# VH-VL binders against RNA-binding protein 12 (RBM12): the designs that were tried, part 23

Target 1, 78 residues: RNA-binding protein 12 (RBM12), of Homo sapiens (Human) (q9ntz6r430to507)
Amino acid sequence: FCVYLKGLPFEAENKHVIDFFKKLDIVEDSIYIAYGPNGKATGEGFVEFRNEADYKAALCRHKQYMGNRFIQVHPITK
Key: E = the ipSAE of ESMFold2; O = the ipSAE of OpenDDE; V2 = 0.75 times the mean of E and O plus 0.25 times the DockQ between their complexes.

## First folded at step 11 (VH-VL; framework fv_imsidolimab)

Design t2 (from r1 with light chain E55L V56G F60A; at its last look DockQ between E and O 0.94; V2 from the best seeds 0.70)
Fold by OpenDDE, look of step 11:
Structure t2 (fold): chain C 78 residues (1-78), chain A 121 residues (1-121), chain B 112 residues (1-112)
Amino acid sequence: as target 1 above (78 residues)
Amino acid sequence: QVQLVQSGAEVKKPGASVKVSCKASGYTFTSYYMNWVRQAPRQGLEWMGMIQPSEGETRLNQKFKDRVTMTRDTSTSTVYMELSSLRSEDTAVYYCARSGWDTGTYYFDYWGQGTLVTVSS
Amino acid sequence: DIVMTQTPLSLSVTPGQPASISCRSSESLLYTDGETYFYWYLHKPGQPPQLLIYLGSNRASGVPDRFSGSGSGTDFTLKISRVEAEDVGVYYCMQSIELPYTFGGGTKVEIK
C-alpha cells in the first residue's frame, strides 16, 4: 500500500511526512525522499502504509498541506 | 445559492478581544476551507488564516499566530475568528471567504459582506 | 513569504478604452500539477472583493469576456479590453501556491 508524493517542500524530511500522515500507520523505514545527483530534493517521495484503510485515507490527503505547501498524493505500485 | 453572512460591526478598546462570526449556507460546509482576510484603512488585502471545517484544523498567518483563534460550529455552519490583544492597527474590515478544500482550488470564490472592527482608546 | 508586486498603483481610463495591470511574484507560481496558482480579484466600492481570474487565465463565473488574464511563472497581466463604469475599483493579484497567501498592493482603476 504505497503512495507517491509530489510537490514536497524542498526542506521536507521524514518527520514532515510522518506528521502529514498523522494517525496513519506507516511502515517503518518506508519513507523515501528523492534527491537529485546534485544533492537537491526533487520534491518527490514515497511512503508505504501497513493496511488498506490507512492507504485509502492517505490518498484522501491529496493536495493537503505539508508545511506551507500542499502536496500531491498518488497511488503507486511498489 | 452560496451565502456568507458575518456578524455586525464592533468597537473595542486596545488590549481587548473581538470575535467575528461567519455563517455559511447554500453549500456543503465541511467541503470548503473558510478564510479570513482583512483590509485596514487605505491598505490592501491581508490573509489572516484559514480553517478546515470538517476537523477544525487551522493554518494561520504567522503574523497573527499568537493573537488569532479560528473555530467552527458544524451544527450551525458558522466559523469564528477571535483576535486578542487588539491594537489600533487592527482597525479594519474583516472578511470571511470560502476556498476549495476537496477540489484543491485554493481561491476565494465567495465572500462575506465584511465586518468593521474599530480599535480606539 | 511570497511578495506580490502590482503596477501601476492607479489607472484613470476613458470608458471604452483598454486597461492593463501587471503583477509580479517573488517566486514562481507554477505548481507540479502544471497549474499556476495565481488569481485576480476586484474590490468594488461598498462591496466585498470578487474573484475575476483563477489559475492565471480562467475567467470566473459571471465575469465578462472583456477581462482576460495571462502570464506565467512570475509575471502576470490582467487586461480589460473595454473599460466600463462598473469596472471601477481596486484590483488585487494573489498567490496560493504557498502559505501565507499573499496579495499584491492593489491597482485603483477610475473612469475619466
Scores: ipSAE 0.735, ipTM 0.935, lowest interface PAE 0.7, mean pLDDT 95
Fold by ESMFold2, look of step 11:
Structure t2 (fold): chain C 78 residues (1-78), chain A 121 residues (1-121), chain B 112 residues (1-112)
Amino acid sequence: as target 1 above (78 residues)
Amino acid sequence: QVQLVQSGAEVKKPGASVKVSCKASGYTFTSYYMNWVRQAPRQGLEWMGMIQPSEGETRLNQKFKDRVTMTRDTSTSTVYMELSSLRSEDTAVYYCARSGWDTGTYYFDYWGQGTLVTVSS
Amino acid sequence: DIVMTQTPLSLSVTPGQPASISCRSSESLLYTDGETYFYWYLHKPGQPPQLLIYLGSNRASGVPDRFSGSGSGTDFTLKISRVEAEDVGVYYCMQSIELPYTFGGGTKVEIK
C-alpha cells in the first residue's frame, strides 16, 4: 500500500511526512525522500501504509499543504 | 448562479473586534475553499487566509495569525472572519473569495461584494 | 513570502490603443504538475475584483479576447489589444504556488 509523493518542500524530512499523514498508520521506516547533491529533497518520495483504509485516506490528501506549499499524492503500481 | 453575500459595513474603535460573514449559494459549499482578502484605502490586495468548509481547517497568513479566526457553519453555507485588536491600519474593504479545492485550482473565481470596516476614534 | 512586482504603477491610455502590464515574481511559479500558478485580476471601482487570466495564460469565462496573458517562470505580461472604457481599474497579478498567496502592488489603468 504505497503512495508516490511529488512537490515536497526542499527542507522536507521524514517528520514532515509523518505529520502530513498523522492519524494514518505508516509502516515503520518506509518513508523514502529523494535527496539531491545539496542534501535537500528533490521533491519526490514514497511512503507505505499498513492497511488499505489508510492508503485510501492518504490519496485523499492530494494537493494539501505541507508547510507553505501543497504536495501531490499519487497511487503507485509496483 | 454562484453568489457570495457579505454582512454590512461596520465602524469600530481601536482595540475592538469585528466579525464579517460571507453566505454562499449556487454551488456545493464544502467543495471549495473560502478565502479572505482585504484592501486598505489606496493600497493593494492582501490575502488573509482560507478555510476548508467541510472540516473547518484553516490556513492563515502569518501576518494575522494571532488576530484572525475563521469559522464556518455548513448548515447555513456561511463562513466568518473575525479580526481582533483592531488598529487604524485595519480600515479596509474585506472580501470573501472562493477557490478550487478538489482539483488544486487555487485562484479566486467568485468574490463577495465586500464589507467596509472602518477603525477610527 | 513570494514578492510580486508590477510595472508600471499607472497607465493613461487613449481609448482603442494597446496597453501592456508586467509582473515579476521573486520565485518560479511553475509547479511540478506542469501548471503555472499565476493570475491576473481587475478591480473596477465599486465592484469586487474579477478574474481575468488564470494558470498563467488562460482567459477566464466571459473575459473579452482583447485580454491576453503570456510569460513563464517569473516574468509575466498582460496585454490589452485595444483599451475600452470598461477596462478602467486597477490590475493585480497574484501567485498561489506558495502560502501566503501574494499580489502585485497593482497597475492603475485610466483613460486619457
Scores: ipSAE 0.518, ipTM 0.861, lowest interface PAE 1.6, mean pLDDT 90
ESMFold2 (binder alone), look of step 11: mean pLDDT 92; pTM 0.935

Design t3 (from t1 with light chain T32D; at its last look DockQ between E and O 0.82; V2 from the best seeds 0.68)
Fold by ESMFold2, look of step 11:
Structure t3 (fold): chain C 78 residues (1-78), chain A 121 residues (1-121), chain B 112 residues (1-112)
Amino acid sequence: as target 1 above (78 residues)
Amino acid sequence: QVQLVQSGAEVKKPGASVKVSCKASGYTFTSYYMNWVRQAPRQGLEWMGMIQPSEGETRLNQKFKDRVTMTRDTSTSTVYMELSSLRSEDTAVYYCARSGWDTGEYYFDYWGQGTLVTVSS
Amino acid sequence: DIVMTQTPLSLSVTPGQPASISCRSSESLLYDDGETYFYWYLHKPGQPPQLLIYLGSNRASGVPDRFSGSGSGTDFTLKISRVEAEDVGVYYCMQSIELPYTFGGGTKVEIK
């Protein structure tokens, strides 16, 4: 039950992902935020949810705000 | 059938507060942000902030964050904007306007009729 | 904050003639979903603002086809192919890619 994140703010950290998905049950240590070779965030990440209900709720937060910018939440195939 | 009806004009003295209401009808109230946009005389449009009516979360323009409070009453489908510590520069027409919350369509398709707030000694 | 700069400040148009309004943003408004979070509104006296163009170049419902929006990234243009009396008012561009939402300073269109 994984979602793919795009458009993450440059300074996004695990705590910001946790807050964005407040009230949803994230699999512990499943948050991944991608960084490029220069140490800058690429704006991508993923996170896993323990159950289908929370996974579907996470997909409904697509285009909601993290800080001053909205982010994308997509289903993941593998 | 979407309609946003605002409260009437207000006249205030500097230092006072004003609370403007916006009653929504004709759509699912909790599916849309409610925004507040103002226009001072001979000036442009200025976004003040927005409220998500379902849980009451707000996102405010930093210019106003210490002076503006936005609340809602889901039983009456009404949003309120209160601006405190009024100054003459706050004389403006204040509009409520909705934007898409669940869809992330962040543009203003329906607007209230506007509320004139005049701040003068 | 993203600065939106409109030109001209005002224009006076002979009825039936074309008009063109420009808006430049201080940052790109193209998001990586492929959409451009840019809008045009018309504000007539005594009325609330009215949406003309959404998400870059799409005409809002009921907007005549003499209005067209174009542009990309940071440079945007609203064209009116033949200005009519009902087109008088102040035109504003807006961005919604980043909070706070910001508007251009406005372009007053009047009939000469």
Scores: ipSAE 0.589, ipTM 0.885, lowest interface PAE 1.2, mean pLDDT 90
Fold by OpenDDE, look of step 11:
Structure t3 (fold): chain C 78 residues (1-78), chain A 121 residues (1-121), chain B 112 residues (1-112)
Amino acid sequence: as target 1 above (78 residues)
Amino acid sequence: QVQLVQSGAEVKKPGASVKVSCKASGYTFTSYYMNWVRQAPRQGLEWMGMIQPSEGETRLNQKFKDRVTMTRDTSTSTVYMELSSLRSEDTAVYYCARSGWDTGEYYFDYWGQGTLVTVSS
Amino acid sequence: DIVMTQTPLSLSVTPGQPASISCRSSESLLYDDGETYFYWYLHKPGQPPQLLIYLGSNRASGVPDRFSGSGSGTDFTLKISRVEAEDVGVYYCMQSIELPYTFGGGTKVEIK
């Protein structure tokens, strides 16, 4: 039950993803924030949820705000 | 038809609190954010914050984070905005305004009629 | 915060003549989904504000086609092809790409 995150703030960290998906059961150490070859954040990431209900709830957070910017949440296959 | 009906005008002393209500009808209350926007005399529009009706989660303008509380009653489709420690510069017309949540449409398509709050000694 | 700067502050227009209002944002309002989270509102006297244009160039429901929004990135323009008496009020631009939402300072449109 994985989701693809797009449009993450460039300063986003794991804790921000955790806070964004608060009350949802995230698989430990499943959060990935992508960085380019130059070491800069790409604004992309991935998260895995432990159950389908939380996965579906996570998808419903599409275009919700993480911090002061909204992000995209898309379904993906692990 | 969508309607947002706000509570009546208020007159308060500095240091007091005011609680303005906004009753929504004509749409699914929990599917849209409710925002608060104010306009002080001879000033422009200022966004204060918004509330997600389904969970009650709020996003506040940091300018008001210590003084503003937004709540909702889903049973009555009503949103409340409470502003504490009132100052004279809080004198303004306060509007509630709907924006999309499920749709991700972050614009204000419907507005309440406004509530004048006057803060004076 | 994103700063929205409108020009001019006021505009007096002869009925039937065109009007143009500019708004500049301190940061790009283009999001990764290709949408521009920029809006125009009209605040008529004695009424609450009303949405005119959303996502930069789309007219809201009931908005006459004499209103048009254009622009991209950080520079936006609202045009009224033929100003009418009912168009009197204060126009505001707004961004919602970043919290807090911020408005321009407003442009007062009057009829000569």
Scores: ipSAE 0.669, ipTM 0.928, lowest interface PAE 0.8, mean pLDDT 95
ESMFold2 (binder alone), look of step 11: mean pLDDT 92; pTM 0.938

Design t4 (from t1 with heavy chain G100R; at its last fold request DockQ between E and O 0.87; V2 from the best seeds 0.74)
Fold by OpenDDE, look of step 11:
Structure t4 (fold): chain C 78 residues (1-78), chain A 121 residues (1-121), chain B 112 residues (1-112)
Amino acid sequence: as target 1 above (78 residues)
Amino acid sequence: QVQLVQSGAEVKKPGASVKVSCKASGYTFTSYYMNWVRQAPRQGLEWMGMIQPSEGETRLNQKFKDRVTMTRDTSTSTVYMELSSLRSEDTAVYYCARSRWDTGEYYFDYWGQGTLVTVSS
Amino acid sequence: DIVMTQTPLSLSVTPGQPASISCRSSESLLYTDGETYFYWYLHKPGQPPQLLIYLGSNRASGVPDRFSGSGSGTDFTLKISRVEAEDVGVYYCMQSIELPYTFGGGTKVEIK
């Protein structure tokens, strides 16, 4: 039950992703924030949820805000 | 038809608080953000913040983070904007304006008629 | 905050003649979803602001086709092919790619 994230703030950390998906059960150590070859964040990431209900709820967070940016939440296959 | 009806003009002293209301009708209240935008005399438009009526979550312009409180009453489809510690610079026409959150349409398609708030000694 | 810069500050136009307003953003308004979160509003005297153009080039409902929005990235233009008396007011550009939403300083359009 994985989702793909776009539009992450460049300063986003795991704690921000956890807060964005508050009350949803995230698999421990499943949060991945992508960085480019230059070491800078790309604004992309991934996260896995422990159950289908939370996964579906996570998809409903699409276009909601993390900090000052709204986040795209897309379904993906692990 | 969509309508946003705001409360009447207010006159306040510096240091006081003002609470402006915006009653929405003609659409699903909880499906749209409600934004507050103000215009001071001889100045442009300034976004103050927004509230998500379904959960009551707010996103505020940091300029006002310590003085603005936005709330909603889903039973009456009404949003409130309270501004405290009023200053003369807060004299402005305050507008509520809706934007869509579920589809990511972050623009203001409908506006209230505006509420004049005058702050003077 | 993203700074929106409009030019000119004011514009006086003969009825029937075209008008052009420019808006520049301090950062690109093209988002990762491929959309450009840029808008034009018109604030007529005695009325609340009204949406003219959304996402850079789409006319809002009821907006005459004499209004057109163009541009990309950081540079945008609003054009009125034939200005009418009812077009008098202050035009504002706005971005919503990130919080806080910010407006340009406005362009006052008057009739000669």
Scores: ipSAE 0.816, ipTM 0.949, lowest interface PAE 0.6, mean pLDDT 96
Fold by ESMFold2, look of step 11:
Structure t4 (fold): chain C 78 residues (1-78), chain A 121 residues (1-121), chain B 112 residues (1-112)
Amino acid sequence: as target 1 above (78 residues)
Amino acid sequence: QVQLVQSGAEVKKPGASVKVSCKASGYTFTSYYMNWVRQAPRQGLEWMGMIQPSEGETRLNQKFKDRVTMTRDTSTSTVYMELSSLRSEDTAVYYCARSRWDTGEYYFDYWGQGTLVTVSS
Amino acid sequence: DIVMTQTPLSLSVTPGQPASISCRSSESLLYTDGETYFYWYLHKPGQPPQLLIYLGSNRASGVPDRFSGSGSGTDFTLKISRVEAEDVGVYYCMQSIELPYTFGGGTKVEIK
């Protein structure tokens, strides 16, 4: 159960993703954040959840704040 | 029918604190951030921060972070903004304004009537 | 913080004539969802601010069609095709792509 993240802050790290999805059961080894040549997040990422209930709850956090910017959470049905 | 009703005008001395209330009605209180925006005389608008009413989480403008506290009472659908260590430049009209967080619509469609806070020695 | 710069600072307009207000942002307001997080508000004397334009160019409910917003990225314009006496006040642009939300310095529109 994977979601696609867009609009991540340039300073985003795994800890920020974990905090953003607090109370949800993340597969921590599944967190992927794309980084550019300057060492900043490019705004994209992926995260896997252990069950369908937490995956659906994650989708409801679409357009909520991570730091000073809101981020997008999109489904990847697989 | 959406209404945001604020507490009345306040006069304060420098160094004091002020607490302004904003009572919401006519909508689902927990679906909207409550924002605070101020305007000093002959000045522009300045965003001070916002509170998510359901969980009480705040996001504050760094300019005010050490002096502003925002709280809410969900049983009365009321938010509060407290500004401490008042200075004369804090003389302003303070507005509450809602933005819809559960759909990510971050603009102010309804505003309170404003509360004048005057800080004078 | 994103700086919003409005011009002009004031306008004096004959009733029935057009008015145009510009706002520039220090950073792009186009977000990765394709939306532009830019707004216009009107602050009439003795009233709270009211929303005129949201998400770049959409008129808010009850706003007359003589108001139109345009622009993209960093450069935005509010046009009033025919200024009426009820349009008097200070116009503010705002961005909400990044916290803190920031406003332009305002443009005062008056008749005469």
Scores: ipSAE 0.679, ipTM 0.899, lowest interface PAE 0.8, mean pLDDT 91
ESMFold2 (binder alone), look of step 11: mean pLDDT 91; pTM 0.929
ESMFold2, fold request of step 12: ipSAE 0.674, 0.642, 0.670; ipTM 0.891, 0.885, 0.892
ESMFold2 (binder alone), fold request of step 12: mean pLDDT 91, 91, 91; pTM 0.924, 0.924, 0.921
OpenDDE, fold request of step 12: ipSAE 0.718, 0.708, 0.728; ipTM 0.933, 0.932, 0.935

Design t5 (from t1 with light chain L55Y; at its last look DockQ between E and O 0.93; V2 from the best seeds 0.74)
Fold by ESMFold2, look of step 11:
Structure t5 (fold): chain C 78 residues (1-78), chain A 121 residues (1-121), chain B 112 residues (1-112)
Amino acid sequence: as target 1 above (78 residues)
Amino acid sequence: QVQLVQSGAEVKKPGASVKVSCKASGYTFTSYYMNWVRQAPRQGLEWMGMIQPSEGETRLNQKFKDRVTMTRDTSTSTVYMELSSLRSEDTAVYYCARSGWDTGEYYFDYWGQGTLVTVSS
Amino acid sequence: DIVMTQTPLSLSVTPGQPASISCRSSESLLYTDGETYFYWYLHKPGQPPQLLIYYGSNRASGVPDRFSGSGSGTDFTLKISRVEAEDVGVYYCMQSIELPYTFGGGTKVEIK
């Protein structure tokens, strides 16, 4: 049960992802924040949830704020 | 029809507080952020912050972070903005304005009529 | 904070003539969803502000087609093809890509 994150703030860290999905059963070790070839964050990431209910709830947080910017939450169907 | 009705004008002394209300009707109150925007005389518009009425979570302009409190009463579909430690530069018309929380449509499609707050010594 | 710079500060327009207002943002307002989080509002005397243009170029409901918005990333223009007396007021641009939301300084449009 994995979601794709887009539009993450440049300074986003695992703690910000955890807070964004608070009250949901997140697999904390699964949090991945992507970096580009220049070493700068791309604004993308991935995270897993332990159950389908929390995965569905996570998708509903699409376009909600992380810090001063809203982020996108997309399903992973593979 | 969507309608935002604000409380009446206030006259305050420096150092006091003011609490402005905004009563919403004609839509699902908890599905939209309520924003507060002010305009001082001969000045532009300034965003003060917003509240999500469902959980009461706020996002405040850091300029006002220690002087502004936003609350809501879901049973009356009313949002409140309280500004403390008033100064003369806080004299302004204060507007509530809604934006889309569920849809992420972060622009102000409906505005209240405005509340004049005058701070004079 | 994202700074929004409007020009001109004021316009005096002959009725029926076109008008153009510019707004420049200090950062790109194009978000990773492909949308531009940029807006125009009109503040008429004695009324609350009203939305004219959302997402850079979309006309809000009830706004006459003589108003059009255009622009890219950081540079935006509002055009009024034929200014009418009812168009008098102060025009503000706004961004909502990042908190705090910020407005331009305003452009006062008057009839001469």
Scores: ipSAE 0.664, ipTM 0.905, lowest interface PAE 1.0, mean pLDDT 91
Fold by OpenDDE, look of step 11:
Structure t5 (fold): chain C 78 residues (1-78), chain A 121 residues (1-121), chain B 112 residues (1-112)
Amino acid sequence: as target 1 above (78 residues)
Amino acid sequence: QVQLVQSGAEVKKPGASVKVSCKASGYTFTSYYMNWVRQAPRQGLEWMGMIQPSEGETRLNQKFKDRVTMTRDTSTSTVYMELSSLRSEDTAVYYCARSGWDTGEYYFDYWGQGTLVTVSS
Amino acid sequence: DIVMTQTPLSLSVTPGQPASISCRSSESLLYTDGETYFYWYLHKPGQPPQLLIYYGSNRASGVPDRFSGSGSGTDFTLKISRVEAEDVGVYYCMQSIELPYTFGGGTKVEIK
């Protein structure tokens, strides 16, 4: 039950993803924030949820705010 | 038809609080953000913050984070904006304005008629 | 905060003549979904502001086709092909790609 994140703030860290998906059961160490060859964040990431209900709830958070920017939450195959 | 109807003009002393209401109709109240925007005399428009009516979650302009409280009553489809510790520079017309939540349309398509708040000694 | 800079501050136009207003943002307003989170509003005297253009170039419902929005990234333009008396007011640009939402300083349009 994985989601693809797009439009992440460049300063986003794991804790921000956790806060964004508050009260949803995230698989431990499943959060991935992508960085480019230059070491800068690409604004993309992934996270896995432990159950389908939380996965569906996560998708409903599409275009909600992480910090000062709204992000995209898309379904993705693991 | 979408309508946003705001409460009447207010006159307050410095240090007091004011609570402005915005009653929404003609659409699904909980599916849209409600924003507050103000305009002081001879000034431009300033976004104060927004509230998501279904959950009551607010996003505030940091400029007002310590003085502004936004609430909603889903049973009456009404949003409230309370501004405390009023100053003379808070004298302005305050507008509520709808923006998308479910739709993700982050622009203000409908506006209330405005509420004048005057702060004077 | 993203700074929105409008020019000119005021514009006096002869009826039937065109008008052009510029707005520049301190950061790109192009989002990862391909949309540009930039808007134009008109604030007519005695009325609340009203949406004119959304996502940079789309006219809001009821907005005459003499209004057009263009631009990308950080530079935007509102054009009125033939200004009418009813177009008098203060025009504002706005961004919503980042909180807080911010407006330009406004451009006052008057009729000569």
Scores: ipSAE 0.693, ipTM 0.931, lowest interface PAE 0.7, mean pLDDT 95
ESMFold2 (binder alone), look of step 11: mean pLDDT 92; pTM 0.942

Design t6 (from t1 with heavy chain S31D; at its last look DockQ between E and O 0.85; V2 from the best seeds 0.70)
Fold by ESMFold2, look of step 11:
Structure t6 (fold): chain C 78 residues (1-78), chain A 121 residues (1-121), chain B 112 residues (1-112)
Amino acid sequence: as target 1 above (78 residues)
Amino acid sequence: QVQLVQSGAEVKKPGASVKVSCKASGYTFTDYYMNWVRQAPRQGLEWMGMIQPSEGETRLNQKFKDRVTMTRDTSTSTVYMELSSLRSEDTAVYYCARSGWDTGEYYFDYWGQGTLVTVSS
Amino acid sequence: DIVMTQTPLSLSVTPGQPASISCRSSESLLYTDGETYFYWYLHKPGQPPQLLIYLGSNRASGVPDRFSGSGSGTDFTLKISRVEAEDVGVYYCMQSIELPYTFGGGTKVEIK
């Protein structure tokens, strides 16, 4: 159960993703944040959830704030 | 039917605090952010911060973070903004304004009538 | 913080004539979802501010079509095709792409 993150702020780190999805059961070692050669996030990321209920709850956080910017949360299907 | 009704005008001394209320009606109180925006005399609008009423989480303009407290009472559908350590430059009309939370509609569709806070010695 | 710069600061208009107000942002307001997080508000004397234009160019409910918004990225314009007495007030642009939300300095529109 994986979501695609878009619009991540430059300073995004795993701790910010964990806080954004607080109260949801994420697979912490699944967190992926794309970084450019300058060491800043490029705006994309992925994270897995341990169960379907928390995955669906994560999709409802679409357009909610991480720091000073809201981010996008999109489904990934297989 | 959406209404935002604010508390009355206040006159305060420098160094005091003021607490302005904003009572909401005509919609589901916990589904929207409540924002505070102020306007000093002959100046523009300035966003102070917002509160999500369901859990009370706030996002404050860094300019005010140490001096502003925003709280809510869900039983009365009321938001409060408290500004401490008042200075003369805090003389302004303070507005509450609603924005969309669930939909990410981050603009102010309804505003309160405004509360004049005057800070003078 | 994103700086919003409005011009002119004030505008004196003969009734029935057009008016144009500009707003420039220090950063692009086009977000990765394709929407532009830019707005116009009107602050009439004795009233709270009210929404005129949302998400770049959409007129809010009840706003006459003599008001039109245009622009994208960093450069935005509000046009009033024929100014009426009820249009008097201070117009503010705003962005909501990034916290803190910021407003332009305002443009006072008055009738000659």
Scores: ipSAE 0.582, ipTM 0.880, lowest interface PAE 1.2, mean pLDDT 90
Fold by OpenDDE, look of step 11:
Structure t6 (fold): chain C 78 residues (1-78), chain A 121 residues (1-121), chain B 112 residues (1-112)
Amino acid sequence: as target 1 above (78 residues)
Amino acid sequence: QVQLVQSGAEVKKPGASVKVSCKASGYTFTDYYMNWVRQAPRQGLEWMGMIQPSEGETRLNQKFKDRVTMTRDTSTSTVYMELSSLRSEDTAVYYCARSGWDTGEYYFDYWGQGTLVTVSS
Amino acid sequence: DIVMTQTPLSLSVTPGQPASISCRSSESLLYTDGETYFYWYLHKPGQPPQLLIYLGSNRASGVPDRFSGSGSGTDFTLKISRVEAEDVGVYYCMQSIELPYTFGGGTKVEIK
């Protein structure tokens, strides 16, 4: 039950993803924030949820705010 | 038809608090954010914050984070904005304005009629 | 905060003549979904503000086609092809790509 994140703040860290998906059961160490060859964040990431209900709830958070910017949450196959 | 009806004008002393209400009708109250925007005399528009009516979560302009409280009553489809520690520079017309949530429409398509709040000693 | 800068501050237009208002943002308003989170509002005297243009170039419901929005990234323009008396008011640009939402300083449009 994985989701693809797009539009992440460039300063986003795991804790921000955790906070964004608060009350949802995230698989430990499943959060991935992508960085480019230049070492800068690409604004993309992934996270896995432990159950389908939380996965569906996560998708419903599409275009909700992480910090001061809203992000995209898309379904993806692991 | 969508309507946002705000409470009447207020006159307050510095240091006091004011609570403005915005009653929504004509749409599903919990499907849209409610924003507060103010305009001081001879000034432009200033976004104060917004509230998500379903959960009551708020996002505030940091400028007002210590003085503004936004709440909602889903049973009456009413949003409240309380501003404390009032100052003379808080004198303004305060508007509630609807924006999308589920639709991702982050613009204000409907506005209340405005509430004048005057702060003077 | 994203700073929105409008020019000019005021504009006096002869009825039937065109008008143009500029707005510049301190950061790009193009989002990863390909949309530009930029808007124009008109604040007429004695009324609440009203939406004119959303996402840069889309006219809101009921907005005459004499209004048009253009631009991309950080530079935007509102054009009125033929100004009418009912167009009098203060125009504001706004961004919503980042909190807090911020407005331009406004452009007052009057009729000569």
Scores: ipSAE 0.723, ipTM 0.934, lowest interface PAE 0.7, mean pLDDT 95
ESMFold2 (binder alone), look of step 11: mean pLDDT 92; pTM 0.938

